VH-VL binders against Active breakpoint cluster region-related protein (ABR). Designs and how they scored, part 1

No score or structure here was measured in a lab: all are predicted.

Target 1, 199 residues: Active breakpoint cluster region-related protein (ABR), of Bos taurus (Bovine) (a6qns3r647to845)
Amino acid sequence: VKISVVTKRERSKVPYIVRQCVEEVEKRGIEEVGIYRISGVATDIQALKAVFDANNKDILLMLSDMDINAIAGTLKLYFRELPEPLLTDRLYPAFMEGIALSDPAAKENCMMHLLRSLPDPNLITFLFLLEHLKRVAEKEPVNKMSLHNLATVFGPTLLRPSEVESKAHLTSAADIWSHDVMAQVQVLLYYLQHPPISF
Structure headers, positions and changes below count from the first letter of each chain, unless a header shows other numbers; Kabat numbers aren't used for antibody chains.
F, E and O are the ipSAE of ESMFold2-Fast, ESMFold2 and OpenDDE, as the mean of both directions, binder to target and target to binder. V2 is 0.75 times the mean of E and O plus 0.25 times the DockQ between their complexes.
[cut] marks letters that were taken out.
The coordinates of atoms that the task and the answers printed are left out; those that the model quotes come from them. Centres of patches stay.

## First folded at step 1 (VH-VL)

Design ba1 (framework fv_pabinafusp)
Fold by ESMFold2-Fast, scan of step 1:
Structure ba1 (fold): chain C 199 residues (1-199), chain A 122 residues (1-122), chain B 112 residues (1-112)
Amino acid sequence: as target 1 above (199 residues)
Amino acid sequence: EVQLVQSGAEVKKPGESLKISCKGSGYSFTSYWLGWVRQMPGKGLEWMGDIYPGDSDTTYSEKFKVQVTISADKSISTAYLQWSSLKASDTAMYYCARHEYYDSSGYYFDYWGQGTLVTVSS
Amino acid sequence: DIVMTQTPLSLSVTPGQPASISCRSSQSLLHSDGKTYLHWYLQKPGQSPQLLIYEVSNRFSGVPDRFSGSGSGTDFTLKISRVEAEDVGVYYCMQSIQLPYTFGQGTKVEIK
């Protein structure tokens, strides 16, 4: 379900599933080695997501007992399965162009403008996620997750790669996808390293 | 655990400005709405307005829209209720309370601050 | 604005006896999502209000089984099966189906 529909239905600015998963990770997962990198059990992740989708009040009891990597995995799955990526299909080409700019001032202006061009539910949820990921990275000495590691995990979940095209100078579809993934990582890393403090 | 701690009692004269506070702890402050509720001496509860600290978006009751300003500083997990010019009719207990969409079920106040008594007299 | 009317405004109860408070809204509190946005709060003497029941009949965390809520549309009831000394205070119903949120006048419950 589209994020704007979810936030309107919940009368919230950030989806309930995002808020609850983040809170639980910060409570007992902040010092977990490899948090977000280590996979939770797939059946646990699907079961937890289904409970959130069903609006079951028992979710709070379930969260306290569940493996923290399954909770982290549920958050990743939620963003991955959004009908439209959090940073949107519309702005994807502009993010790719902006991150490729060589002039630091032009890049900053472009990247901040793109962020402000997001629909409110997407922007507010993204800002919420950025603050969470920064708090996780602050515990890097313990959890071994740097800003770059977190950008590698979340970048591709927040930005969708472009449609595969065969061009004369490209060697394969796999090479095209690999190139897009690196750019997606760089976009998220940029915002983690240059937080939009005026928002 | 979730706590909302409000600033202490105030005694003011008409025409003076005032800013009272509500500090949240034990939860993600930027993820929940925080509302202000007035209770005049011996009277019931009146919702004044609320704020989402994540982006400082505010909603006001029409009755209170021109009387007060609601704001928040997310860096210190604190919300504020402010008057530019107090009136004797502002004498009341003021509560802050958190809104929770629990399981997407509803919009209700689940945790409340202890209250700030504001007395305005000449 | 939706007007919330509580009856009675005051009642004195012998400990262990039941108490019943009614709340009537000027408009239906049933949302198109199938949920009814009516909640009950208790304000004990000298204390802040606390949530008792949300969405008509759901007890908030830590609220004893002796409290129950019922009703539909515009007519709602809060029941205490056996009133204890700690139940003294003012009970308020609230609607949150539309802005502005509005409360009833309050029902004062005291022990004889």
Scores: ipSAE 0.006, ipTM 0.534, lowest interface PAE 10.9, mean pLDDT 85

Design ba2 (framework fv_pabinafusp)
Fold by ESMFold2-Fast, scan of step 1:
Structure ba2 (fold): chain C 199 residues (1-199), chain A 120 residues (1-120), chain B 112 residues (1-112)
Amino acid sequence: as target 1 above (199 residues)
Amino acid sequence: EVQLVQSGAEVKKPGESLKISCKGSGYSFTSYWIGWVRQMPGKGLEWMGDIYPGDSDTTYSEKFKVQVTISADKSISTAYLQWSSLKASDTAMYYCARLDYGDYEYFDYWGQGTLVTVSS
Amino acid sequence: DIVMTQTPLSLSVTPGQPASISCRSSQSLLHSDGKTYLHWYLQKPGQSPQLLIYEVSNRFSGVPDRFSGSGSGTDFTLKISRVEAEDVGVYYCMQSIQLPYTFGQGTKVEIK
């Protein structure tokens, strides 16, 4: 279900599943070594996501009992399985071009305008996620997760070419695909290093 | 764990201004709406409005949008309900409550209440 | 605005006996998403309201199984199978399908 439909229905601005997973990670997982990098148990992740999808209010009890890496994995899976990536299909080419700009001032102007071009639910959820990831990175000496590590984990999850665009690249060399993934990482890393002003 | 702590009772005269507070702890304050509910002496519950602290977006009940201002300071996890000029008819218990969405909008945790008495 | 009407206004029950409270809405509380936005709260004397039942029939954390909710559309019921002294207070239904959120006028439950 589209994020805009979820947030309008919930009136939360940020989806419930995103809020609950983030809260639990910050409560129990902020000092966990490799948080978000360690995959968690796939069965646990699927079970937790199913409980969120079923709107079962036993979610809070499950969250306190579940392995923290499974909760982190559930958040990653949620973003990966959105019908459209959080940063959108339509803006994907613009993000790729913007991050490639050489002039720092032009890059900043472009990257900030792209955020303002996002639908409000996408923007607000993204800003919420950025703040969370920055708090995780503040504990890097303990959890070993740098801003770059978090960008590597989430970049391709929040930014990916459409299925049509992906199929167009099937005849391309593997090195071209790897270049796109690196750019996706760089886009998220840019926003983590250059926090946007509250909107 | 989740707790909403409200400011203490207030005794005011008509025409005075007032700002009462609701401090959240034990959860991500900016991720939940905070609602204000009025209960006049011996009467039932009335929803006044709510605020999303992450961006200060507010919704008011039509009855209350002229009477009060709802605001929040996310740096100290505190929501506010404010009157520029109190009336005797504002005498009531005021509750703040966290709005838990999941798939249903309901108030899951409530503050202890702030009694506001306005008399001449 | 959706009007919520509770009956009866008050109940006096002997401990161990059942109690039943009705709540009627002026419009259906069933959303196009298939969910019904009706919740029940209990306000004990001198205390804040507390969530008892959400989405018609789901007990909130810590709520005893003697409390049950049922209903659909515009007609809802809260039942207490065996009323205990600690159940004294005012019960409110609430709708959250439409702004403004509205509450019933309340049903006072007292021990006989």
Scores: ipSAE 0.013, ipTM 0.536, lowest interface PAE 8.2, mean pLDDT 85

Design ba3 (framework fv_pabinafusp)
Fold by ESMFold2-Fast, scan of step 1:
Order: sequence, then structure tokens, then C-alpha cells
Structure ba3 (fold): chain C 199 residues (1-199), chain A 121 residues (1-121), chain B 112 residues (1-112)
Amino acid sequence: as target 1 above (199 residues)
Amino acid sequence: EVQLVQSGAEVKKPGESLKISCKGSGYSFTSYWIGWVRQMPGKGLEWMGDIYPGDSDTTYSEKFKVQVTISADKSISTAYLQWSSLKASDTAMYYCARQGYDFWSGYFDYWGQGTLVTVSS
Amino acid sequence: DIVMTQTPLSLSVTPGQPASISCRSSQSLLHSDGKTYLHWYLQKPGQSPQLLIYEVSNRFSGVPDRFSGSGSGTDFTLKISRVEAEDVGVYYCMQSIQLPYTFGQGTKVEIK
């Protein structure tokens, strides 16, 4: 379901599933080696996502009992399964062009303008995620996750070309080597390294 | 565990200002709306308004818009209810409560213990 | 504002016997999303209100199965199959389909 519909339905600025997964990772996963890189058990991830989708009252109990890598995996899967990527289909070509600019001032102006062009639910959720990922990276000496590592994990989940096959919601290992995937990583890394302070 | 802890009882005179607090713990404070509910002595429950602490967005019941100010300080996970000038009619128990999982549903899943405000006249 | 009306205002129940509380809204609480935004709370003497039932019939965590909710549109019922001493207090229905959120006037349940 489209993110704007979810946030309106929940009377929230950020989807509940995003808020709860982030909170749990920050509570007990921030020092987990390879957090977001290590795969959780697929059946656990699917079961947790189904509970969120069903608005089940047992959700908080499942969160506290579940392996932290499954909770992290649930957050990744949620962004991957969005009908439209968080940073949108419409802006994808502009992000790819913007990140390729060689002049630092032109790149900054373009990249910041693109954020301002996002719908509010997408922008607010993205800013929420950026702050979370920065907090994870602050614990890099323990968890071994740099800003680049986190950009590698989340970049392709937040940015993808228009008209992706609707049944293909997981990125194959082979896709990591495409030029587009590298650019997707660079876009997220740019915002992690140059935080949008004026928003 | 989710917990909302409110400030202690207050005894005030008409015309005085007052600010009472509600501190959340055991959950992401900035991710849930916090509502304020009034209960006058021997009477039922009245919803006053709420706040989303992540961006301080507020909603008020028309009856309470000019009576009180709702605010929050996310750095200390605390929501506030404030009067600039108390009236005897403000004598009541005040509860803060967290809106539940699907807070579009608007139900309150966890409640503070209440703050008794007595305004003498 | 949506007006919530509870009946009866009070009832005395013999321990182990059933109790039934009615709540009527001035307009339908059914949303276009298919959900009905009617909830029930219990306030025990000297305590804060606590959630019993949300969205008509869903029992909140830790609430005993002797509590059940039913209804649709504008007419709702809370039932206690076997009233126990710990169930004494004031029961409130609430609507959250429209701001401002509004509560019924309350039903006081006490033991005979």
C-alpha cells in the first residue's frame, strides 16, 4: 500500500512498521555486528511483516522475542515491497543525473532540490531513516557498519528504475554490480554524508 | 515496558499559571500521539487534544483550544499541558494517554496515573 | 460532535452472573476502510482508565476472555459473561472516527 495512504490511515508522519523496527534495532541491535547486512531468517521476516499488515495486538510481543536481524530484515523488506520506491519513480532519472554531476556546488543544489520535490510522507520517512542510519554508523567500531555499508544495503531498496516487475521485490546478488546499483548507493551515501539540515 | 509517568498533584489559586508533565518510557516517544483527557470530580472523560512529539503537531478539541497549550520536549520524552490563567472550573484529574498501534483508530492503549489539579475559589 | 449515549447508567450484578452495557452513537462509526471506530474502557475505583476492547470486538492484551464487544453502525454492546469482584468500576465507550474524540457518560458496575 502507498506510503501516503499508510501514514494518513495511521494518523502518523512515518509508518508504524518503520517506527517500530527502527526503535527495536536502536534498543537492542545497535551493537550487533553486521546489523542490516546479516540476513534474518526469511520465514521470521515474513511472519513479522504479516503481523504488522494484520494490525495484530501481539506485534509488540513478537518484536521483543524475535532475532534482531529478522527485525532489521523486516524494515528492509518493507521498503522493497512498497508499490513505489521511497524516493519515487518520477525522480529516479533526476537522482541519477544529479549524482553524476562533477561540480560540487551544482551537485549540492540539484540533490537538495530533489529532496524538496518529494511528497511530504516520502520526505519525512526518508529523513527519519537517514537519522537512524547515522546513529547506527556512529557505532561502527562495534557493529562494523560504515555509512558506505549502510548505503550499499539501503540504496537499492529506496531507489529503483520505473516499471520494475511487480512480483520482483527482492534484489538479486548479480544486480549489485550494475552501474545503476552503484549510482543508487552513491545517492544514499551523498545524503548520509551531507545531511539536509534545512528540512 | 511502556510507561507514562505524570507530575504530582497541584493546588493553585485562580489566575495562576500551571504546567503539568507526562514522561514516556519503554517505547519510541516521537512515534506515538499523546492525548490529554480531563475528568472533573464525579464526572466522565473528556478528550482535550493531542500532540505528535516528533514534529510537535497538535490537535485540540474546540472547547479547550483557548484554555490550554499542549507541547512536548522530545529530548527528554516529555509532553506538557499548560494553563496561562487557571479557573476554579479547571479543578479535575488530568490523564495523558498514548494512542495505540493503529492510532488512526484513536484508542488509548496506555495511560498515565493522572495529575489532580485543584483550583480554590 | 458525535454524541455517545450509554445505558444503563448503573447496574448491580451478583458475582458470576452476566452483565450487558449498551452504547449508541449519534451517527455511524463505520469508516470507508471497513473498520468501526468504537472502543471500551474500564476505570476501576481510584485508578486510571484501561483499554478493554478496541474497534468493536478486539480484546486488548491481558483482558480476560469473559469480556466481549459486538455491534455495528450506531448500536454497540459490551458483555461480561461472568462478573467478578475485580470488574467493579465505571465502563466508558468512545468513538474515534471523528475529531473531537468523544466518550459515553459511563456505566457504573457494582456487586450486589
Scores: ipSAE 0.007, ipTM 0.528, lowest interface PAE 8.1, mean pLDDT 86

Design ba4 (framework fv_pabinafusp)
Fold by ESMFold2-Fast, scan of step 1:
Structure ba4 (fold): chain C 199 residues (1-199), chain A 119 residues (1-119), chain B 112 residues (1-112)
Amino acid sequence: as target 1 above (199 residues)
Amino acid sequence: EVQLVQSGAEVKKPGESLKISCKGSGYSFTSYWIGWVRQMPGKGLEWMGDIYPGDSDTTYSEKFKVQVTISADKSISTAYLQWSSLKASDTAMYYCARHGEDYYYMDVWGQGTLVTVSS
Amino acid sequence: DIVMTQTPLSLSVTPGQPASISCRSSQSLLHSDGKTYLHWYLQKPGQSPQLLIYEVSNRFSGVPDRFSGSGSGTDFTLKISRVEAEDVGVYYCMQSIQLPYTFGQGTKVEIK
């Protein structure tokens, strides 16, 4: 379901599933070694998604008893399963171009302008996620998750190309994919290291 | 300035089709939900539904979901409210309104389109 | 659907005197995020509705400070400290915590 539809129906700025998973991770998962990197049990993730999809009030009971890595996994999978990536199909080429800029001032201007071009539900949810990930990274001495580690986990989840263009007859799809993934990681890492000040 | 400008008054007979418009200017049209509100003569306000022009996603009040179709054309920043077959009970003033930054309230309203359906 | 009930339905006010309008919802409008999704609109004669107050007590831009909103849960009040001639019209409360959005039946304010 589109993020704008979800936030409107729920009368929230950020989807309920995002808010609840983040709150639970911050409550009991912030010092968990490898949080977001370690996979949760697939059946637990499926059960959580079913409860959220049903808009079932029993969700709070399930969250308290469930493995924290399954809750973290549910958040990751929610973003990956969005019909359109959080940072959008439309802006993907612009993010790739912006992150490649060599001049720091031009890069900052471009990257901040791209955030302002996002639909409100996407922007607000992204800013909410950025603040959460920064709080997780502050506990790196315990949880072993750096800003770069979190960008590696979430970057490809929030940014996906609409299609893979053929760049050269000799270039394999795997090589193109690898290059794109690195850039996706760099985009998220940029925002984690240069927090939006005026939003 | 942010504005919503609606099409002019309509006089129709029962059974006729009708499509009225709401044109936005002065803001990012594709980034805000546009809602439609009905006001029958001498009565209060009724929310009918809305559309997100960026992807044409719609929501309807159950009362109106079979009566009307809401659509939008991004290329001309215009939202539409449409009837396939008008009834005398559709006689009302119809307003379009932009849902604000968080979708919770309507901050900018069109001037209204009066629709009169009579034999 | 959430039902919004306004009292009084009609109010005649001497210029310069205060006016008070009540709005009651059939369910609490307090969201888990701590916000209350109750808003007030004014429709002047022959004009479109205009936003006066959003989320109980916040004045929309350009709205005079003589307008104030208060309340919590299911009971809300709009107050005009000194009614002016330009304040004539129908006032509506609206809830936006649950779809469909619903309005009160309106309160007509007239000058004596």
Scores: ipSAE 0.013, ipTM 0.502, lowest interface PAE 7.7, mean pLDDT 86

Design ba5 (framework fv_pabinafusp)
Fold by ESMFold2-Fast, scan of step 1:
Structure ba5 (fold): chain C 199 residues (1-199), chain A 121 residues (1-121), chain B 112 residues (1-112)
Amino acid sequence: as target 1 above (199 residues)
Amino acid sequence: EVQLVQSGAEVKKPGESLKISCKGSGYSFTSYWIGWVRQMPGKGLEWMGDIYPGDSDTTYSEKFKVQVTISADKSISTAYLQWSSLKASDTAMYYCARSYSSGWYDYFDYWGQGTLVTVSS
Amino acid sequence: DIVMTQTPLSLSVTPGQPASISCRSSQSLLHSDGKTYLHWYLQKPGQSPQLLIYEVSNRFSGVPDRFSGSGSGTDFTLKISRVEAEDVGVYYCMQSIQLPYTFGQGTKVEIK
């Protein structure tokens, strides 16, 4: 279900599943070594996502009892499985071009303009996620997760190329994948290092 | 600071059209639902409907969906409540309020000062 | 529609004494997320409503701790431990678990 439909249905600026997973990670997982990098058990992640999807009364019980890495994995899976990536199919080429700019001032103007071009549910959810990830990175001495580590985990989750714009058929898929993944990581890392404080 | 400022009092005759406003400031206007609440003289509060200014999606109470139109102009952070043809029974105080969520569902946190609409011949 | 019923409809309180207002809903306000979507508002004379308590028992910012909310399911209570002159007005409960949002009929609190 599209994020805009979910936020309107729930009457909140950020989807319930995102808010609850973030709250639980900050409560119990902020000092967990390798949080977001260490995989949760796949069956636990699937079970938790199913409970959120079903709006089941057991959701709060499962959140308190569930392995924190499964809760973190549920958040990652939610963003990965959105019908359209959080940062959108429409803006993907512009993000790739913007991050490649060599002039720092032009890059900043482009990257901030792209953020402002997002639909409001996407922008507000993204800003919420950025603040959460920055709080996780502040505990790097304990949890061993740097801004770069978090960008590596979430970048490809939030940015994916549209199938109609794909050039993979014309070049080595492995080479194109490597280049795109690096750029996706750099886009998220840029916003983590240059927080959009003007919103 | 979060603030909702409503347009001034209106005195109208039955059959006239009217559009009242609610301007938000001190927060991201496009990120919160704005609700409209009616209070008839000496009576309680009735929710009329709301709008999400980011995409202009609206929800109406069944009682009010044919009586009024809710709209918003996000470029000036303003929501509107409009009547095409006023009736004497529309005489009331009209409040706008911001919807906020700390759980699955919203509640109203900040309210405008109200717009008094008087409809008389 | 969910019907919200408040008792009493009016209450006269001697300054410094406690006051208690009840609110009953025609259906449970407990959501599967474990939260209960009942909120309390105060409308002082000539003013707009203001949020006092959200989700049964949480005080909104700036609300004095003499205000407390409690309850579960369909029965809820707002308590003022020691009523002050500034507390006069009409108190409303509201449910937000189901559209349309509905309010109680209001409880008028006056100083004796």
Scores: ipSAE 0.007, ipTM 0.509, lowest interface PAE 9.1, mean pLDDT 85

Design bb1 (framework fv_pabinafusp)
Fold by ESMFold2-Fast, scan of step 1:
Structure bb1 (fold): chain C 199 residues (1-199), chain A 119 residues (1-119), chain B 112 residues (1-112)
Amino acid sequence: as target 1 above (199 residues)
Amino acid sequence: EVQLVQSGAEVKKPGESLKISCKGSGYSFTDYWLGWVRQMPGKGLEWMGDIYPGDSDTTYSEKFKVQVTISADKSISTAYLQWSSLKASDTAMYYCARGGDYYEYFDYWGQGTLVTVSS
Amino acid sequence: DIVMTQTPLSLSVTPGQPASISCRSSQSLVYSDGNTYLHWYLQKPGQSPQLLIYKVSNRDSGVPDRFSGSGSGTDFTLKISRVEAEDVGVYYCMQGTHWPYTFGQGTKVEIK
């Protein structure tokens, strides 16, 4: 379901599943070694996502009892399975071009302009996620997750080419796909290192 | 220029059905929620419900859930408010209004459709 | 449902003088994101409502700076520093924080 529909339906600015998973990770998982890198049990992740999709009142009880890596995995799965990526498919080519700019000032202007071009539900949810990931990275000495590690995990979940664009890329060399994945990581890493405080 | 154009005034008898329209132009119709607001003669504003035209998802105020049906046809950028059986108490001005950025307010309003139900 | 109460219900103002309208909600309008979704609309005689102020204090584009909004929690105020003839009409506050969205009963502003 489109993120704008979810937030309107829930009468919220950030999806309930995003808010609850983030809260639980910050409560119990911020010092977990390899949080977001270590895979949760796939059946637990699918079960938890299904419970959120059903809007079941037992969600909070299930969250408190579940393995923290499964809760972290549920957040990743949610973003990965959005019908349109959080940073949108229409802006994907512009993000790829912007991150490749050599001039630091031009890059900053472009990258900040792209954020301002996001629909409000996407922007506010992205800013919410950025603050969460920064708090996780602050505990790197304990959890061993750097900003780069978190960008590696989340970059490809938040930035995906459109279905038409994906088909075009399927005819390309493997090297092009590898380059795109690196660029996706660099886009998220850029915003983690240069937080958009002007918003 | 964003514009919401509503259908013309209606005069009906109790028990009759009615469907009024609101046509959006100057923006991406499927990307904004569109709400319906009732104003009874000499009274204030009352939110009835809204629709997201992209997938026809609807929400209703509990008071209006049984009384009306909200729908949209995205191919012609038009939303509808429909009654199966009108009552005299349905006499009112009906406004359509676009949910603003992030849906927390109404930034553009239609001119209104006056519905008079009398016997 | 959140009840929105406006005072006064009617206000007669000499042109150029200030006007103040109060809006009180039965529950806090602070949303879980820290924002307050309280908005003000003006309905001029024979016209559709128009947005004046959104999220407590933000003027909509084209709205003169003589209009200002303030408040927090449950108590909000709309002020007009110098009332002009074109400002006559009914002013409504609305909350967008909790479903269903609700409006105040309206404040009629007239010129003396």
Scores: ipSAE 0.007, ipTM 0.482, lowest interface PAE 9.0, mean pLDDT 86

Design bb2 (framework fv_pabinafusp)
Fold by ESMFold2-Fast, scan of step 1:
Structure bb2 (fold): chain C 199 residues (1-199), chain A 121 residues (1-121), chain B 112 residues (1-112)
Amino acid sequence: as target 1 above (199 residues)
Amino acid sequence: EVQLVQSGAEVKKPGESLKISCKGSGYSFTDYWIGWVRQMPGKGLEWMGDIYPGDSDTTYSEKFKVQVTISADKSISTAYLQWSSLKASDTAMYYCARLYYDILTGYSDYWGQGTLVTVSS
Amino acid sequence: DIVMTQTPLSLSVTPGQPASISCRSSQSLVYSDGNTYLHWYLQKPGQSPQLLIYKVSNRDSGVPDRFSGSGSGTDFTLKISRVEAEDVGVYYCMQGTHWPYTFGQGTKVEIK
């Protein structure tokens, strides 16, 4: 279900699943070594996502008892499985072109303009996620997760072209680590290193 | 852990202003809608409206949008219900309630103890 | 606005006997996500309302299993398999599917 539909249904500014997973990670997982890098158990992740989808009061009970890496994994899976990526299909080519700019001033102008071009639910959710990831990276000495590590984990989940999915025969490891994947990492890393202060 | 604590009973005259409070604790106050419910003496429950404290977004039931103002101060985790000019018909018990998950689900998992407002000449 | 109609409005029950309360909505309470946002609250004398059943049939934490909810669309029922003294109070159904949220008029349950 599209993020705009979710936030409208919930009358929320940020999807409930995003807010609750972030809150629990910051409560119990901020000092977890490899948070977001270590995979949670797949069945736990699917079970938690199903409970969120069912809008069940058991969510809070499950969150307190569940392995923190499964909660972190649920957040990653949520963004990856959005029918349209958080930073949108429409703006994907512009993000790729913007991050490739050599001139720092032109790059900053372009990258900030692209954020302002996002639909409100996407922008607000992205800013919420950026602030969370920055807080995680502040604990790098303990959790071993740098801004670059977090960008590597989340970049491809927030930025992906819908057109690539139509090319189902791309199955090699080289296709997975293509130039586009590296650029996706760099886009998220840019915003983590150059936070949009005016928002 | 989670609790909503409301301000004490009020006795007022018609035409006076009033602001009652509902303080949340034990949870992230800005992430849950707070609703206000009226119960007139010997009558049932009426949903008045609600607020999302994170950005003070408010929604009012049509019957109440002219009668009251709902607000919140997130720095002290407190929601408010206020009248600029009370009427005798405002005599009622007022409850605040936390909406589990989101306003659209409509169920309230925690309720304040209630604030009795009596308006008489 | 959605009108919620409860029957009966009052009910006197001999301790240990079953009780049943009906709630009808003026239109379907099935939300676009497939969930039905019909809830039951109990207000004991001198107390705040407390959640009893949410989304038709789910008992809230600590609610005894003698309470059960059922129904679909516009017709809903709350059943108490054996009424105890602590169950005295006013029961309200409430819909959260359509804004504004609306309550039934309440059913007063008392012991004979």
Scores: ipSAE 0.012, ipTM 0.531, lowest interface PAE 8.6, mean pLDDT 85

Design bb3 (framework fv_pabinafusp)
Fold by ESMFold2-Fast, scan of step 1:
Formats: sequence, structure tokens, C-alpha cells
Structure bb3 (fold): chain C 199 residues (1-199), chain A 119 residues (1-119), chain B 112 residues (1-112)
Amino acid sequence: as target 1 above (199 residues)
Amino acid sequence: EVQLVQSGAEVKKPGESLKISCKGSGYSFTDYWIGWVRQMPGKGLEWMGDIYPGDSDTTYSEKFKVQVTISADKSISTAYLQWSSLKASDTAMYYCARETGYSYGFDYWGQGTLVTVSS
Amino acid sequence: DIVMTQTPLSLSVTPGQPASISCRSSQSLVYSDGNTYLHWYLQKPGQSPQLLIYKVSNRDSGVPDRFSGSGSGTDFTLKISRVEAEDVGVYYCMQGTHWPYTFGQGTKVEIK
């Protein structure tokens, strides 16, 4: 279900599943070595997502007792399974072109303009996620997760080409796909290193 | 603990302006919608509208859209309900309540502000 | 706007006896996600409303198990298995499925 539909239903600005998973990770997982990199048990992740989909208050009991890597995995799965990526398929080509700009001032202008072009639910959720990931990276000496590591984990999850663009690359060499993945990582890393203050 | 504390009772004359408040504490004020509910003397509950304090986004019931203004000041965790010109028919108890919206309804309520408008 | 109709409007109950309140909506309250956003509130004399039941049948934290909610589509029921003195007040059903949110007119429960 689209983020806008979820937030309207919940009367939230950030989906409940995103907020609750983030809060639990910050409570119990911020010093966990390899948080977001270490996989949670697939059956635990699916069970937790099902309880969130049912929208029950019992979710709070399940969150406190569940493995923190399964909670982190549930957040990643939620973004990955969105009908449209958080940063949108419409803006994907523009993000790829913007991050490739060599002039720092032109890049900043382009990247900030693209962020402001997101629908409000996508923008607000993205800004919430950026602040969370920044807090996780501040504990890098303990958890071993740098801004680059977090960008590597979430970049491809938040940015993916549209179905039409994917089909256009069907017969492309594997190294071309690898290049796109690196660009996706660089887009997220850019926003983590250059936080949008005015948002 | 979560608390919503409203301003005290008001006695006004028709045509006067009024602004009543609802201060939240014990939770992240900018993360929840605050709704306003009217209860006329001896009658039931009517939802008037709500506000998201984080960005001051507002929603109004059509009946109340032209009657009142809802606002918030997130720096002091306070939401407001305001009239430019009161009518005798505005005499009622006004509640603020924290919204979970469609998911859980209203989970915490203020104590209410009684507004009496008479000549 | 969705009209919420409660019956009866008033109930006088002997302590320990059961009570039942009906709530009917003018349209189905099933949302596109399959959930039904029908909630019950209690307003005790001189107090603010408080949440009792959310999404038809789920008791809020601290609500005694003598309270139960049931129903589907447009027809809902709140039951109190054994009414106690502390249960006196006005009960309201509310729908959150359709904008704007609307309440029933209320059912006053008194001890006989």
C-alpha cells in the first residue's frame, strides 16, 4: 500500500511501522554490532510485518521480545516492498544525473531541489530515516556501522529504476547494473553527509 | 505520563474573540495529531478538526471550517482553538484529544475548557 | 457525513445485571485495508471521554474484561456482562473509517 494511503489511514506523517521499528532499534539496537547489516530470521521478520499489517496494539509486546536484527530487517523489508520506492521511480533518472554532476554547487542545488520535489509523505519519512541513520552512525566505534555502510544497506532499498527502465537494461552487461547500484549508494550517502537543514 | 492540559473556563459576550489552549506533555508533541471536540450542554460529541503540530497541517469538519481556526506552537507544545467573533451558539465544553486517527481513535483527552457566551 | 445511530438512548440497570448497546452506521465501516474503524468511548459524569474499545472488539489497556465489542459492516454492539457502579456514564460509538469522524448520539447508563 502506498505511503500516502498508509499515513492518511493512520493520521501519521511517518508510517507507524517505520516509527516503531526505528524507536526499538534506538532503544535496544544502537550499539548492536552490524545493526542493519546482520540479517534477522526471515520467519520472525514476516511474522512481525504481519502483526503490523493487522495494526494491533499487541505489536508493542512483540517488539520488546523480538531479536533486534529481525526488527531492523522488518524496516528494510518494508521499504524494499513499497509499491513505489521511497525516493520515487519518477525521480530516479534525475537522482542518477544529479549525483554524477562534477560541480559541487550545481550538485547541491540539484540534489536539494530533487528532495523538495518529493511528495510530502515520502519527504517526511525520508528525513525521519536520515536522522535515525545519522544517530546509528554516531555509535560507529561500538556498532561498526559507518555512514557509508548504512548507505550501502539502504541506498538500493530506497532507490530503484522503474519497470520500463529495468526492461530497457534487460540485455545489459552485469557491470552496468553494478554501476547503478553504486550510484544509488552515493545518492543516500550524499544526503547523510549533507543533511537538509531547512526541511 | 501523557497529559493534555487545557486553559481555564471562559465567559464571553457575543462578538468577542477568544483563543483557548491545549498543552501536551509526556510524549513527542510534534508526532501526533491534536483533535478538537465540541460538546454542547447536555448533548453529544462533535469532532471539529485537527492539527499536526510538526508542520501545522490542519483538517476541519465542513461545519466548523468557517467558524474556528486551529493552530499550534510546537516550541511550547501547545495547540490552539480560536474564534474571531463568538456567538451564543458557541457555548459548549471544548476538548482537545491526541489522535491515533483511523488506527486507534483518540487515546488521551484534555480536561476540557468550558466556554460560555451570553449577553 | 456518516450517521451513527445508537439504541437505546438511556439504560437503567440493576447492579450485576448485563447491559447491551447497539450502534448502526449509515454506510459500511470496512476500510479498504480490511479493518473496521469503529471505536467505543465512555464519558463518566463530570469527566472527559475515555477509550474503551477500538476497532470493533479490542479492549484498550486497563479496560475490564466484562466489556466486549462485536459487530461487522454497519451493525455493532457493546456489551457489559455485569454492570458495576463505576460503569455509570454516557457511552459513545465513533467511526474513523470515513472523513469526517462522527459519533453516535450517546447512550446514558444509570444504576437503578
Scores: ipSAE 0.044, ipTM 0.599, lowest interface PAE 5.9, mean pLDDT 86

